# Ledger of designs, part 33: VHH binders against Epimerase family protein SDR39U1 homolog, chloroplastic (GC1)

Target 1, 310 residues: Epimerase family protein SDR39U1 homolog, chloroplastic (GC1), of Arabidopsis thaliana (Mouse-ear cress) (q9sju9)
Amino acid sequence: CSSQKESQMTVSVTGATGFIGRRLVQRLRADNHAIRVLTRSKSKAEQIFPAKDFPGIVIAEESEWKNCVQGSTAVVNLAGLPISTRWSPEIKKEIKGSRIRVTSKVVDLINNSPAEARPTVLVSATAVGYYGTSETGVFDENSPSGKDYLAEVCREWEGTALKANKDVRVALIRIGVVLGKDGGALAMMIPFFQMFAGGPLGSGQQWFSWIHVDDLVNLIYEALTNPSYKGVINGTAPNPVRLGEMCQQLGSVLSRPSWLPVPDFALKALLGEGATVVLEGQKVLPVRAKELGFEFKYKYVKDALRAIMQ
Below, E stands for the ipSAE of ESMFold2; O stands for the ipSAE of OpenDDE; V2 stands for 0.75 times the mean of E and O plus 0.25 times the DockQ between their complexes.

## First folded at step 21 (VHH; framework vhh_7zox_3)

Design x4 (from m13 with G58Y W99T F102W; at its last fold request DockQ between E and O 0.29; V2 from the best seeds 0.00; counts 0 for: pae E 6.9 > 2)
Fold by ESMFold2, look of step 21:
Structure x4 (fold): chain B 310 residues (1-310), chain A 118 residues (1-118)
Amino acid sequence: as target 1 above (310 residues)
Amino acid sequence: DVQLVESGGGLVQPGGSLRLSCVASGFTFSDYYMGWVRQAPGKGLEWVSDISTGGDTYYADSVKGRFAISRDNAKNTLYLQMNRLKPEDTAVYYCARGTEDWGSYDYAGQGTQVTVSS
């Protein structure tokens, strides 16, 4: 119906070199938008976005960010998005303060831009951890925040992004478990199943609120281009599953058994306090995205998994 | 194998100074931003400082103006100069290698103890 695209944007992106960010850059380039990569390492970003293959892309280290943010139409802040960290038990040094600082820097650069050069849109990542965990609760964008540590991190993260100037449209995307090829949660799980060692962690009753990476990228793109996208938006597919079902569907798609469950007492013994990251989840519904008319390509996890594996 | 070896910790009086060093091996040091994190007794990990591949420096508010991070890529060494030390700076200090993900580190050393007492 009404699918006319906006005129060319100039978009500054933190986290552009990550799994989600790379896909977003490709999506923006497909519509001829200008992109400014805000990075911590220019040399690593240039390896991912070589000038020969990505003509016109600007890559800037943190000291150069001011000149990129000024004159950008929009900013996407993906910095600190914990891709795959729920499935990486070796990661115990995740440091909140640095990601809050980066979000604060982005907001300060926006706010200190002269009005005529200030970005008008900020799309900032957050996480479904905002809601806390529950086997019985159902959460939407009007639900209160949880009381655990990750919920507190998400509240501080969102609060930092909301300090953007009142004339800037802010969209906060609370991202679920992102599914895609060569990244996200599946990167850890697939080798397990290919070696016939897969299966659910703990009871398998924890909720798994997921989103296909293409749907997430399109949601971010809609938030950049459509002024109705403002405030908090859950970045989750409409049909969350229990982790046990997720593992069964993944095993089926890989033609591998899902028969080696890990009891939660063994996982707690191995991981200590870290076990809650893999043993607990939350059922998060995309009520705002549906209200906005967002078209999910992958509504059911089996369809998403089949598409990823083919 | 990635190795980060911290040194230079010790006991110091309030107002004193220490210089921490971290020797890196097993990876191309100049390709990574590096940082210092610390853990006070009974507390979680606290970010202290980062330095980019190009030498730009960043500090937590609690140490800004007192600490100076630097790197010597030729020697694969990260430094933290700590001045005007306070009892609340007492912690184990870890050298950490940054990841592509902002706010996370994929390797840290064994740490060096800094104790500010009296």
Scores: ipSAE 0.173, ipTM 0.610, lowest interface PAE 5.5, mean pLDDT 83
Fold by OpenDDE, look of step 21:
Structure x4 (fold): chain B 310 residues (1-310), chain A 118 residues (1-118)
Amino acid sequence: as target 1 above (310 residues)
Amino acid sequence: DVQLVESGGGLVQPGGSLRLSCVASGFTFSDYYMGWVRQAPGKGLEWVSDISTGGDTYYADSVKGRFAISRDNAKNTLYLQMNRLKPEDTAVYYCARGTEDWGSYDYAGQGTQVTVSS
C-alpha cells in the first residue's frame, strides 16, 4: 500500500476552540497541515492555540475569514455544535439561527472565492437529531427527517451547507453523542452520577447513539482527504446502546453503583430543554462510514469509557 | 464585575428612529463579541444583531437594512441604530456579551424598552 504522502493541506476550521475542534486542530498539527482558525475571539483562540505550540497557525477574526478561506484546501465547519449547557427556551430559539448564520457565512466565503483559490471540500457538522426521536426505530443515512424542533434545525443547517458551490465536495457529518475526556457528554453525566449513585437517566430505554471523540476526529479527517466521503455520513459508533446500559457501563468504570435512576424532573431542572437530548434518543447506525471502510477504534461503549477514564 | 447598561429606548412612531447605547464595564470590551437581543411581550428572546471584535456585523432578517450595529472600543460602548421602526419592533432590547460559541451570550444588561406605536 504505497502510503501516498498526503500532500499538505491548508484547512480552515470554525469551532476550533470547542471540544471536537481542539482535537481536530491537534491532529492537523501532528500531521503537519497548515491550520487557519476561524474564531469569534482571537484572544481566546490564541490562548488555546499558542504560536509556540502551533507554529504557523493562523488565527482569524471574522473580518479576516475571507483571507483564510481563500486559498484553503478545505473547510471544516464545527461551529454551532451542541453546547453542554442548560438549554433555556431563549437559548433553544437561538440554536437554529446561530448554526445557520455561521454555516451561511462559511458557504458565502467559499462561493465568493475565486475558482483558483476556492476550497475543494467542505466538511460540515450536523446532528443525529435530524432523524427525530424514537424508542424503536433504527436510522441510517437514508432515513427520513423527524418532525421535532431538532430535526427542523438539522434540516435547515444541512440545507445551508449544501448551498456551497457545485464544484465543492460537501460532507455532512451527523454527529451522535460524543464521548471523550474532559468534555462532551461525559462532562455533564459524570457529576450526575457522582450525585445520584450512577443510576439510569430517565427510563433508561432511550437509545444512546454515541461516538468516541477520536473516532469522530478521524472520520472528519478522512472526509477531508478521501473524495469518496461526500453527502451525509453518520458520526456514530457501530454499536449504539440503551441509555441504561450506558449508565451501567459508566458506573462500572467509575466503581460506583448504577441502580438509582435519575428522575426526568431532576434532569429537566439541571439541563432545561436540553434534557430532551438525554431523555429522547434514537438508534443511529453508521452505515455510510462502514461502506466507506472506516475503521472505528472504539466499537463498544465499554472500551470507549475505559479508554477515557484511564 | 461584568456590567452592561443599556440606554436610548423610548416611545417612537412607526417609521421613526432610535439609537440604543450599551456601556460595558468590568471586562476588556474590545476582546469580546457583542450583540443585541430583544424580547417582545409574550415572546421569547430574539436575536437582533451581532458585531465581532473585528467589526464584522450580522443582522436578523427582520431588521436587515433597517438596523445598524456598531461599537466604540475606546468608550466601551455598543450601539444599535434603529431606523424605519415598526410596531413589531416593540420589545425590551438587551445588550449581550458573546462567547466563543455562536448564538451564545454569557452576560446581558437589564434591557431598555422600545415601543413603536402610533
Scores: ipSAE 0.033, ipTM 0.492, lowest interface PAE 2.7, mean pLDDT 88
ESMFold2 (binder alone), look of step 21: mean pLDDT 87; pTM 0.893
ESMFold2, fold request of step 24: ipSAE 0.000, 0.020, 0.041; ipTM 0.395, 0.494, 0.550
ESMFold2 (binder alone), fold request of step 24: mean pLDDT 90, 90, 90; pTM 0.910, 0.908, 0.909
OpenDDE, fold request of step 24: ipSAE 0.031, 0.028, 0.027; ipTM 0.518, 0.500, 0.434

Design x5 (from m13 with G58D W99Y F102W S104R; at its last look DockQ between E and O 0.58; V2 from the best seeds 0.00; counts 0 for: pae O 8.8 > 2)
Fold by OpenDDE, look of step 21:
Structure x5 (fold): chain B 310 residues (1-310), chain A 118 residues (1-118)
Amino acid sequence: as target 1 above (310 residues)
Amino acid sequence: DVQLVESGGGLVQPGGSLRLSCVASGFTFSDYYMGWVRQAPGKGLEWVSDISTGGDTDYADSVKGRFAISRDNAKNTLYLQMNRLKPEDTAVYYCARGYEDWGRYDYAGQGTQVTVSS
């Protein structure tokens, strides 16, 4: 197996300062790729990615994005993630607009690049919210879109990404609930467990389509390098669980009781309208990832949680 | 404590102009991108404009070519120049501090009322 020395990529990344983005940038650095961070706050990004630790990294604000995207091998668009945050009515309305705007800007930069300097691949994030919510349904990449607000957001979000030039390979990663250390869903859930004795959030019957952050980063990385990764790919672990089970496993890892349910009103108080993301879910399977031969490091939520808590 | 104080709102006729100001305190103003959002009666919050730490600007389609956002880091002040105002611009305008890249804000001021009417 001639280890084809993976040629050095130049990757432009939006949302690099986020939970997922930081880990992606670290991975890209570790593999000696050139990194271009597309940010709205250069000073913040410089704090997160200091030059001493990230030699050669380019941090660019919007006026410099053109020069970054041109000549890039690939673009990763993670801006706007995660969706599963505290929602005020105000934030909810901004979710769709912000995601569409940044995606549109990225696509425009790609499309306006000379052919010889145009990125060849766009990996753009989206969410499993595309499928809507269901307690009984099972969804894959061929499933129709839902009818709720999140589904609408995802449709427009994805539609914007798909406006990329026909010569650009577009991979849409529909991301589930991301589990990892010091961020993501667990950062939100752990306080509830500390307060409410680790019981199920809501009824506990809602589906929880999770993915470990390392698997997600690997999936994104594979999408950058593997031409077969095209179109919609669910970013979810192969074994989704019900939220009750998730809470039980989390309680076990934290050595805390998990029998006392967290009432809906408490979730709404803390998460606002974003509580819907917790209270309502969908069972999503990574059928495309499996077909592509992607190997998950964390196939079961118990293993993922154990790794995160160590 | 983080504080944002808006001013400059008022009543103006269609086609008129206003300049909003927002004074920030309690944080390093220059380290944050800042933005303006607005809420019209009976409507939700709408993003209007934002400005990066480097001075790059972005605008909603509804205000492009009419509004101009700027900042003075030495004065810890955010501005919104609003020209060719329309009745549909009537709203409470809020100054907001950016939390993360693209579309998230963690603090906002009390708002200033802008009314565009004949």
Scores: ipSAE 0.013, ipTM 0.296, lowest interface PAE 8.8, mean pLDDT 87
Fold by ESMFold2, look of step 21:
Structure x5 (fold): chain B 310 residues (1-310), chain A 118 residues (1-118)
Amino acid sequence: as target 1 above (310 residues)
Amino acid sequence: DVQLVESGGGLVQPGGSLRLSCVASGFTFSDYYMGWVRQAPGKGLEWVSDISTGGDTDYADSVKGRFAISRDNAKNTLYLQMNRLKPEDTAVYYCARGYEDWGRYDYAGQGTQVTVSS
């Protein structure tokens, strides 16, 4: 069928084995798109995407990446997101230089492709850390970058992605706190609530700009398929909450008491560098997504939490 | 129980060479990309090099052409050959196990000290 053929994509994906990436692969397969997983851990990727369950999927080791990117319709770059859940106590810190290299390699592969084989779309991850933290500020896609370490990382991340050839449509998704089952920030928070009786984390006044993983995956999908999705797009739900409100609603959904606050020092001791995701925040609104007509399935955190916990 | 044990560090003069080893146990070594990370005195952690499960290598600009990473899956051992060492290479070097696709690690060893001076 010629009509179906004209809409089918071949998508090369970094970070496909991670929390967000696995959901994206499933979403792309539901519409019969061809998928090329770009990985440095091929045997692990084959365990996550066994050929029996994922017929036609290509799992490419690094020497094969060039040939996979050439001839792809699009590239999604999710690698480098903070999706590691285990650290030794001695290395619970950011490793300088590792985050932007994935984006640089992806851009180089795109730019070195012959024009007739070059992908026409790059959807690249970035983070709301771009804006810095604030208890009082309200940020949208036109707001200036913050001055802290994560803001610097995000600026370099975005700047690297923007080196893609002008013929490539680039969508940069500044991702908020992703909520979902068995992954993301919520998987990190739930054991804390179960061990510490679920009280507020830190002051509770920090902003929590979240997004349900299904909404994020659908936003990425829209960015792949709809030419109007270009430039910077905040990947956050329209109703951010204070962390104290988040914790109270999470406690209610888990039927757990929420009366014992977790001190900053205890959280830092348990999570190390990961503690910043819950101790500091920013109120980030999805102005571009709303202007583009994107329909959020989960607009309020209570609904997202109920869906995740059932 | 995941264990990574580094060895081969020491004191060496500028221009000299060292070969670091990391013996892994408690997991299927051949399923994981592996890397070296270092921490110089008074500085944060810095990525040095990675090697994929298929043997593809990558290096930080500061060590490219001087360092060579390799692995022996039969011996569960990761190596770092360090040539033309500079005082700037002085650091504790950590062997790290890769997590997911690229750029993240979930375990590291206790490290081995490399000191480059006269």
Scores: ipSAE 0.262, ipTM 0.664, lowest interface PAE 4.8, mean pLDDT 83
ESMFold2 (binder alone), look of step 21: mean pLDDT 89; pTM 0.904

Design x6 (at its last look DockQ between E and O 0.01; V2 from the best seeds 0.00; counts 0 for: pae O 8.8 > 2, placed apart)
Fold by OpenDDE, look of step 21:
Structure x6 (fold): chain B 310 residues (1-310), chain A 118 residues (1-118)
Amino acid sequence: as target 1 above (310 residues)
Amino acid sequence: DVQLVESGGGLVQPGGSLRLSCVASGFTFSDYYMGWVRQAPGKGLEWVSDISTGGYTGYADSVKGRFAISRDNAKNTLYLQMNRLKPEDTAVYYCARGDWGEDSYDYAGQGTQVTVSS
């Protein structure tokens, strides 16, 4: 398989201002690719990606997305409303709607681009929630979808992305719990460990299918440049752990005790939208990534945490 | 070759105890999740318990509080202490190694029979 790593790409990115998106943009910049940020707030994005630090970056509001997508080599779709633990009908609607709307818009822009200016790759984010929750099941890219709401959201989310033109290679990254510095799951968890004894969150039996943010970005990057990256690819580290172990390891890294359980209601109260990530889980394996020869820098959560806390 | 050899099964009365052992060979034992699954007559495989590389344990609801999984990496051995056994625990118990596939485990032993009967 030929790699496009040696050629400069023009990459349009939704969700660029997010935790994952920022790091992706940084990676793209570091490798001298042209970056087009698709945002709802240009001013906010400009603060995050100032021109002085990101020369040549294009920041486009929704009315300008067409011009950005057209002529792009690839599109990375990371936008979406964070999943909330407060599952009112309105919130559910927004969770589903925001992801589908943005994805649909991106797909439409791709499909409506002239063939000569059409992106050839769409890397679209989704979530391991696709598989539903289970304490016993082990899931890979061939596993069936769950029956809960998140699974439904993911199905529609992915289905929307798959409506991209047949000539566009679509990679769906089902993202696990992203670990990194100053964001993601740890940003939510660390305060609990500072306030409490760092015991298990919830039952501790739920699976924690994590991935280091650098590995995720690398995975996305490979999906951009490697034609073999097509279809569903789990964005999870090879060694998922139970949440109790995660907490234990985190406590160890923070040099704090890990024995006092945090009840569900406390998690919901303090973590808000992030509580779902903690309380519900599934064991997901990156079988496809492994088959593709992807090399994880952080295979074990302990190593990931150590690196993050350094 | 990956090998898992179970032992410790037998016939016990309800309320009794057994301790299963599984000796692993042919791979780096300490690098793998290990678990126990069981198959009762006429039923499918049921997850019983597992233990992570870090030693964190999980249990099926049916065995919580009664069973205890442990591992000795130095001996490449997995254990399952089964207390307060019930007739419903009657099954062939398999030691299994965590996998990268659709199944929970990629390798399992030949199993050891556990029979709980008065």
Scores: ipSAE 0.011, ipTM 0.296, lowest interface PAE 8.8, mean pLDDT 88
Fold by ESMFold2, look of step 21:
Structure x6 (fold): chain B 310 residues (1-310), chain A 118 residues (1-118)
Amino acid sequence: as target 1 above (310 residues)
Amino acid sequence: DVQLVESGGGLVQPGGSLRLSCVASGFTFSDYYMGWVRQAPGKGLEWVSDISTGGYTGYADSVKGRFAISRDNAKNTLYLQMNRLKPEDTAVYYCARGDWGEDSYDYAGQGTQVTVSS
């Protein structure tokens, strides 16, 4: 047998301990890829990926990141994704510089790697906040950025990732509202349905551009392995819904009524800075992913919700 | 529950030094990366420095070479040594706990005022 019969990537991952990252690590392990977890909290990462359950995973403290990035096939940068489940009344606003610090370091480590050890692919997270919010606009990867603060943050975030050496293929995934068990927006929404009869959040007219976490992980995986995946790619399912429809479908799947609206101020009191995720939105279509032939497993929110709630 | 108590701020002249301290309680301090953020009057929050659980340090460009972050895990204490202070360093400085799951910050203290003026 020869090495050409099986391909194995070595993938360095920031944000691996987060909701998306844990699922990505599991997916990469299932295909026997080598994984290097880049963390600033090594003891917590070891608790999340204990050696008995995750043999062979490298967990690297920040001083060790250089030696992990060198020799990796690819880097996935998930650091700085918004908190959707944490309550933080003392810090409610984006901290200037914090979101891009890890992205900047990862790019510097890639660029300062000798060419023979440099990763050839960077898949970097960004967010649909790039486009700003709108109840009437329709956005794709060719659409201009919005004018609000979060759009500015996303522009800076993407600009930092794009400083990667021109020999590195960069894929920027503008991630929508990620649906899955054990985290993301759905983990925040289910208690409201159980406590408040699950009515529309805010007006219910806001767009809900969502993606099932398995589809997002598969999109990242395709971006790692397929050279056609470069530039900006919207990480959203092809059938966005109004939030009112989302709530109706979630209520149906939970066998709960969906008729008692949740006021804006109640969401802000409970979720803090995370309330924006459910109160404002944008209709974002995955035009580039469709052009690339990406196959979404979950095209409709009902199917995604049923799969998650089983 | 989570408590972060900053101290050590004050009024200094340009070129002076201050050492900030932050005593943490209500969580396992050694499991979290920690940082300092600041807010100048009328401005938003700005990241200043952080330190990993293993002691690796990072600094904003505006403070590199002048500030030094450190931690004492046995005392649950985070420090910021600030040297060669400038008027633009005037701000409320907050001790912030790292959010290991999202690579951000989830809690901050009440802050300590640093004023750099003649």
Scores: ipSAE 0.442, ipTM 0.782, lowest interface PAE 2.7, mean pLDDT 84
ESMFold2 (binder alone), look of step 21: mean pLDDT 87; pTM 0.882

## First folded at step 23 (VHH; framework vhh_7zox_3)

Design y1 (from x4 with D56Y; at its last look DockQ between E and O 0.45; V2 from the best seeds 0.00; counts 0 for: pae E 14.2 > 2)
Fold by ESMFold2, look of step 23:
Structure y1 (fold): chain B 310 residues (1-310), chain A 118 residues (1-118)
Amino acid sequence: as target 1 above (310 residues)
Amino acid sequence: DVQLVESGGGLVQPGGSLRLSCVASGFTFSDYYMGWVRQAPGKGLEWVSDISTGGYTYYADSVKGRFAISRDNAKNTLYLQMNRLKPEDTAVYYCARGTEDWGSYDYAGQGTQVTVSS
């Protein structure tokens, strides 16, 4: 009883209603941690976390965020994370300032907390887009940032999180393509395979640096609880694949062929700027996570897809 | 059917003011954060401002202190008051509805042109 109380965390989470966030909330609840959901829409968050099924969860709109961050053991910032976004037929726009704004507010709330009430840990999401794209390069946490727009956004995103008070341990997780049921990249890919027309987008040679959502959630959990987890950590599985291999494995699991390539121009016409997420990629290895002793449950994409598609 | 209709753009001299409006329909306006995004000629999209469901406001550094976003939930209307306008504010301004995945929008209007010139 008393030992349990000494290990309990109070965790404020932005982006809790998203694909990754929902899994993280479930993981924290399994160990009886207190959770404060920091949201822009209380009504939408209550639909995802109804009190009947999630007793004890605090749901806070932005006016209430200050009172939730003060007294939290830790903060997880998943807001502004584009790699888990779901594509729809409507035109969607991603802008640099919106990704950084929420991170700035979280950092300001942490820094303006009195020392005795200040969270001691910030785990903040970033993206493998930091490295830019390449068919031939291999990136780890020591690699330089890329030169494109998304890399610039990631640099500013990370720089904003690093403004947290020096007494706060900051872990920055550069997240790859997250795989799981009912979300992430698979939600975009499965309809093409159900039509018997699925196949590699573009050349199929682009890198696909992925991570199973359970491994990502466990990595975040380790970053919250283990003080050795600080600085930049790539959130990618140790065996990235080419997109062509990803498509072949997905087709096999769905009992569908993977033989009709989609031309670049058709995809750009359909998705606009979103086509970059499927036409270009980077090979990103989780060197820091392995050095820290993190054990991936899903090291190979075939095993991850089988588990998801059962 | 979600619709966002912007209005209030026009030609103004440097130092002048404009007020943009965006009338929303087809969804519960008060449940969504809302934002303004702009696109200058020949350039990419640039975030300008967001307002939360609770009325908290956020601004890009380039407009902070000059622009004021507001909302009227009773009228399903988003506003952008633009003061001390500069030639670099010349752009098409889009009203956008936010998603739960921060930094993302799922709907935008047709836009309204703002031109700042002598």
Scores: ipSAE 0.000, ipTM 0.260, lowest interface PAE 14.2, mean pLDDT 81
Fold by OpenDDE, look of step 23:
Structure y1 (fold): chain B 310 residues (1-310), chain A 118 residues (1-118)
Amino acid sequence: as target 1 above (310 residues)
Amino acid sequence: DVQLVESGGGLVQPGGSLRLSCVASGFTFSDYYMGWVRQAPGKGLEWVSDISTGGYTYYADSVKGRFAISRDNAKNTLYLQMNRLKPEDTAVYYCARGTEDWGSYDYAGQGTQVTVSS
């Protein structure tokens, strides 16, 4: 159950054309908020968000971001999610820098806005990778950061967001594996189930801290409107599962067997860097979201998958 | 199929100049954010420069004032003019297609070697 809207917001969104961003924009549109898309490709964004379907939407390329951020009620920074690189392992090394750059840019725009035109809320995406990977650990918003590269990325990423003006409420959403139709991790996983026997990806013992895209969007939306949403908030469903269970459930929904494991090398070959999302994980709980009273529509992965596949 | 083919690399003396080119094919070049990254021996990948579809340019601090990124959409070509080259600029330079996910590139070329040495 979402908080009651007080008034129309003007929301600037980076990463709007992404899997999560598109759905957020749709939600914002549906609730009659003013939307300003901060994009690196205006032409692409215009294709995704045509004016006819999104009346009043502002699509701004980098030279126009300043004017968009100024006067916005809030900024949602989704650029950089998900982490995706197909080409070379070397390219992933730029992940940190790029995410820091865009976040820094957004923060600078916020900070340099006149006080009367400064956004009051920054919802900035990050990732559960903050916690590092573990097959046994359980993580919440108070858990320490991991030591691997993704954890480092997240630390600096979040640190950059936190440089926002003190008068700006900052919510950091540490996003898990997002499940939804025609995108996200599921889009990567489904082909394997179609091509293979549908068995577990990898050992199957990896934790899979998932969240349905609708819940994530609702969480972001709540963070926009509810002053209590500040600081770190895990964007994960309350019932993370082992990857094996995820695969089993997916197989069930797809009416396919799920007994034959997919080798790691096959995953790496087909998914590239995306394989890490599958092969490595952590059990993350949305403790803060629960404390805040957030209600998940999809608490269990089976329900989420059924909803997605129907 | 998406292809990015870099050229223009070579050996140059410190203070010299090079102009890299990247020819794109297999996609609508004008619709994509493009960038240059480089990999020096023994070092990690370093961002060099990006250019938006609208021509907005970004540069790493290490190359600001020396490098200029540009694009010719009619020719599906990305350029990197490198002036006042330094030995520390020695690297393989990659042309990469950017996404809306900042820092993410979904395609890149094979790279072109730039060596700055006396």
Scores: ipSAE 0.059, ipTM 0.354, lowest interface PAE 4.2, mean pLDDT 89
ESMFold2 (binder alone), look of step 23: mean pLDDT 90; pTM 0.915

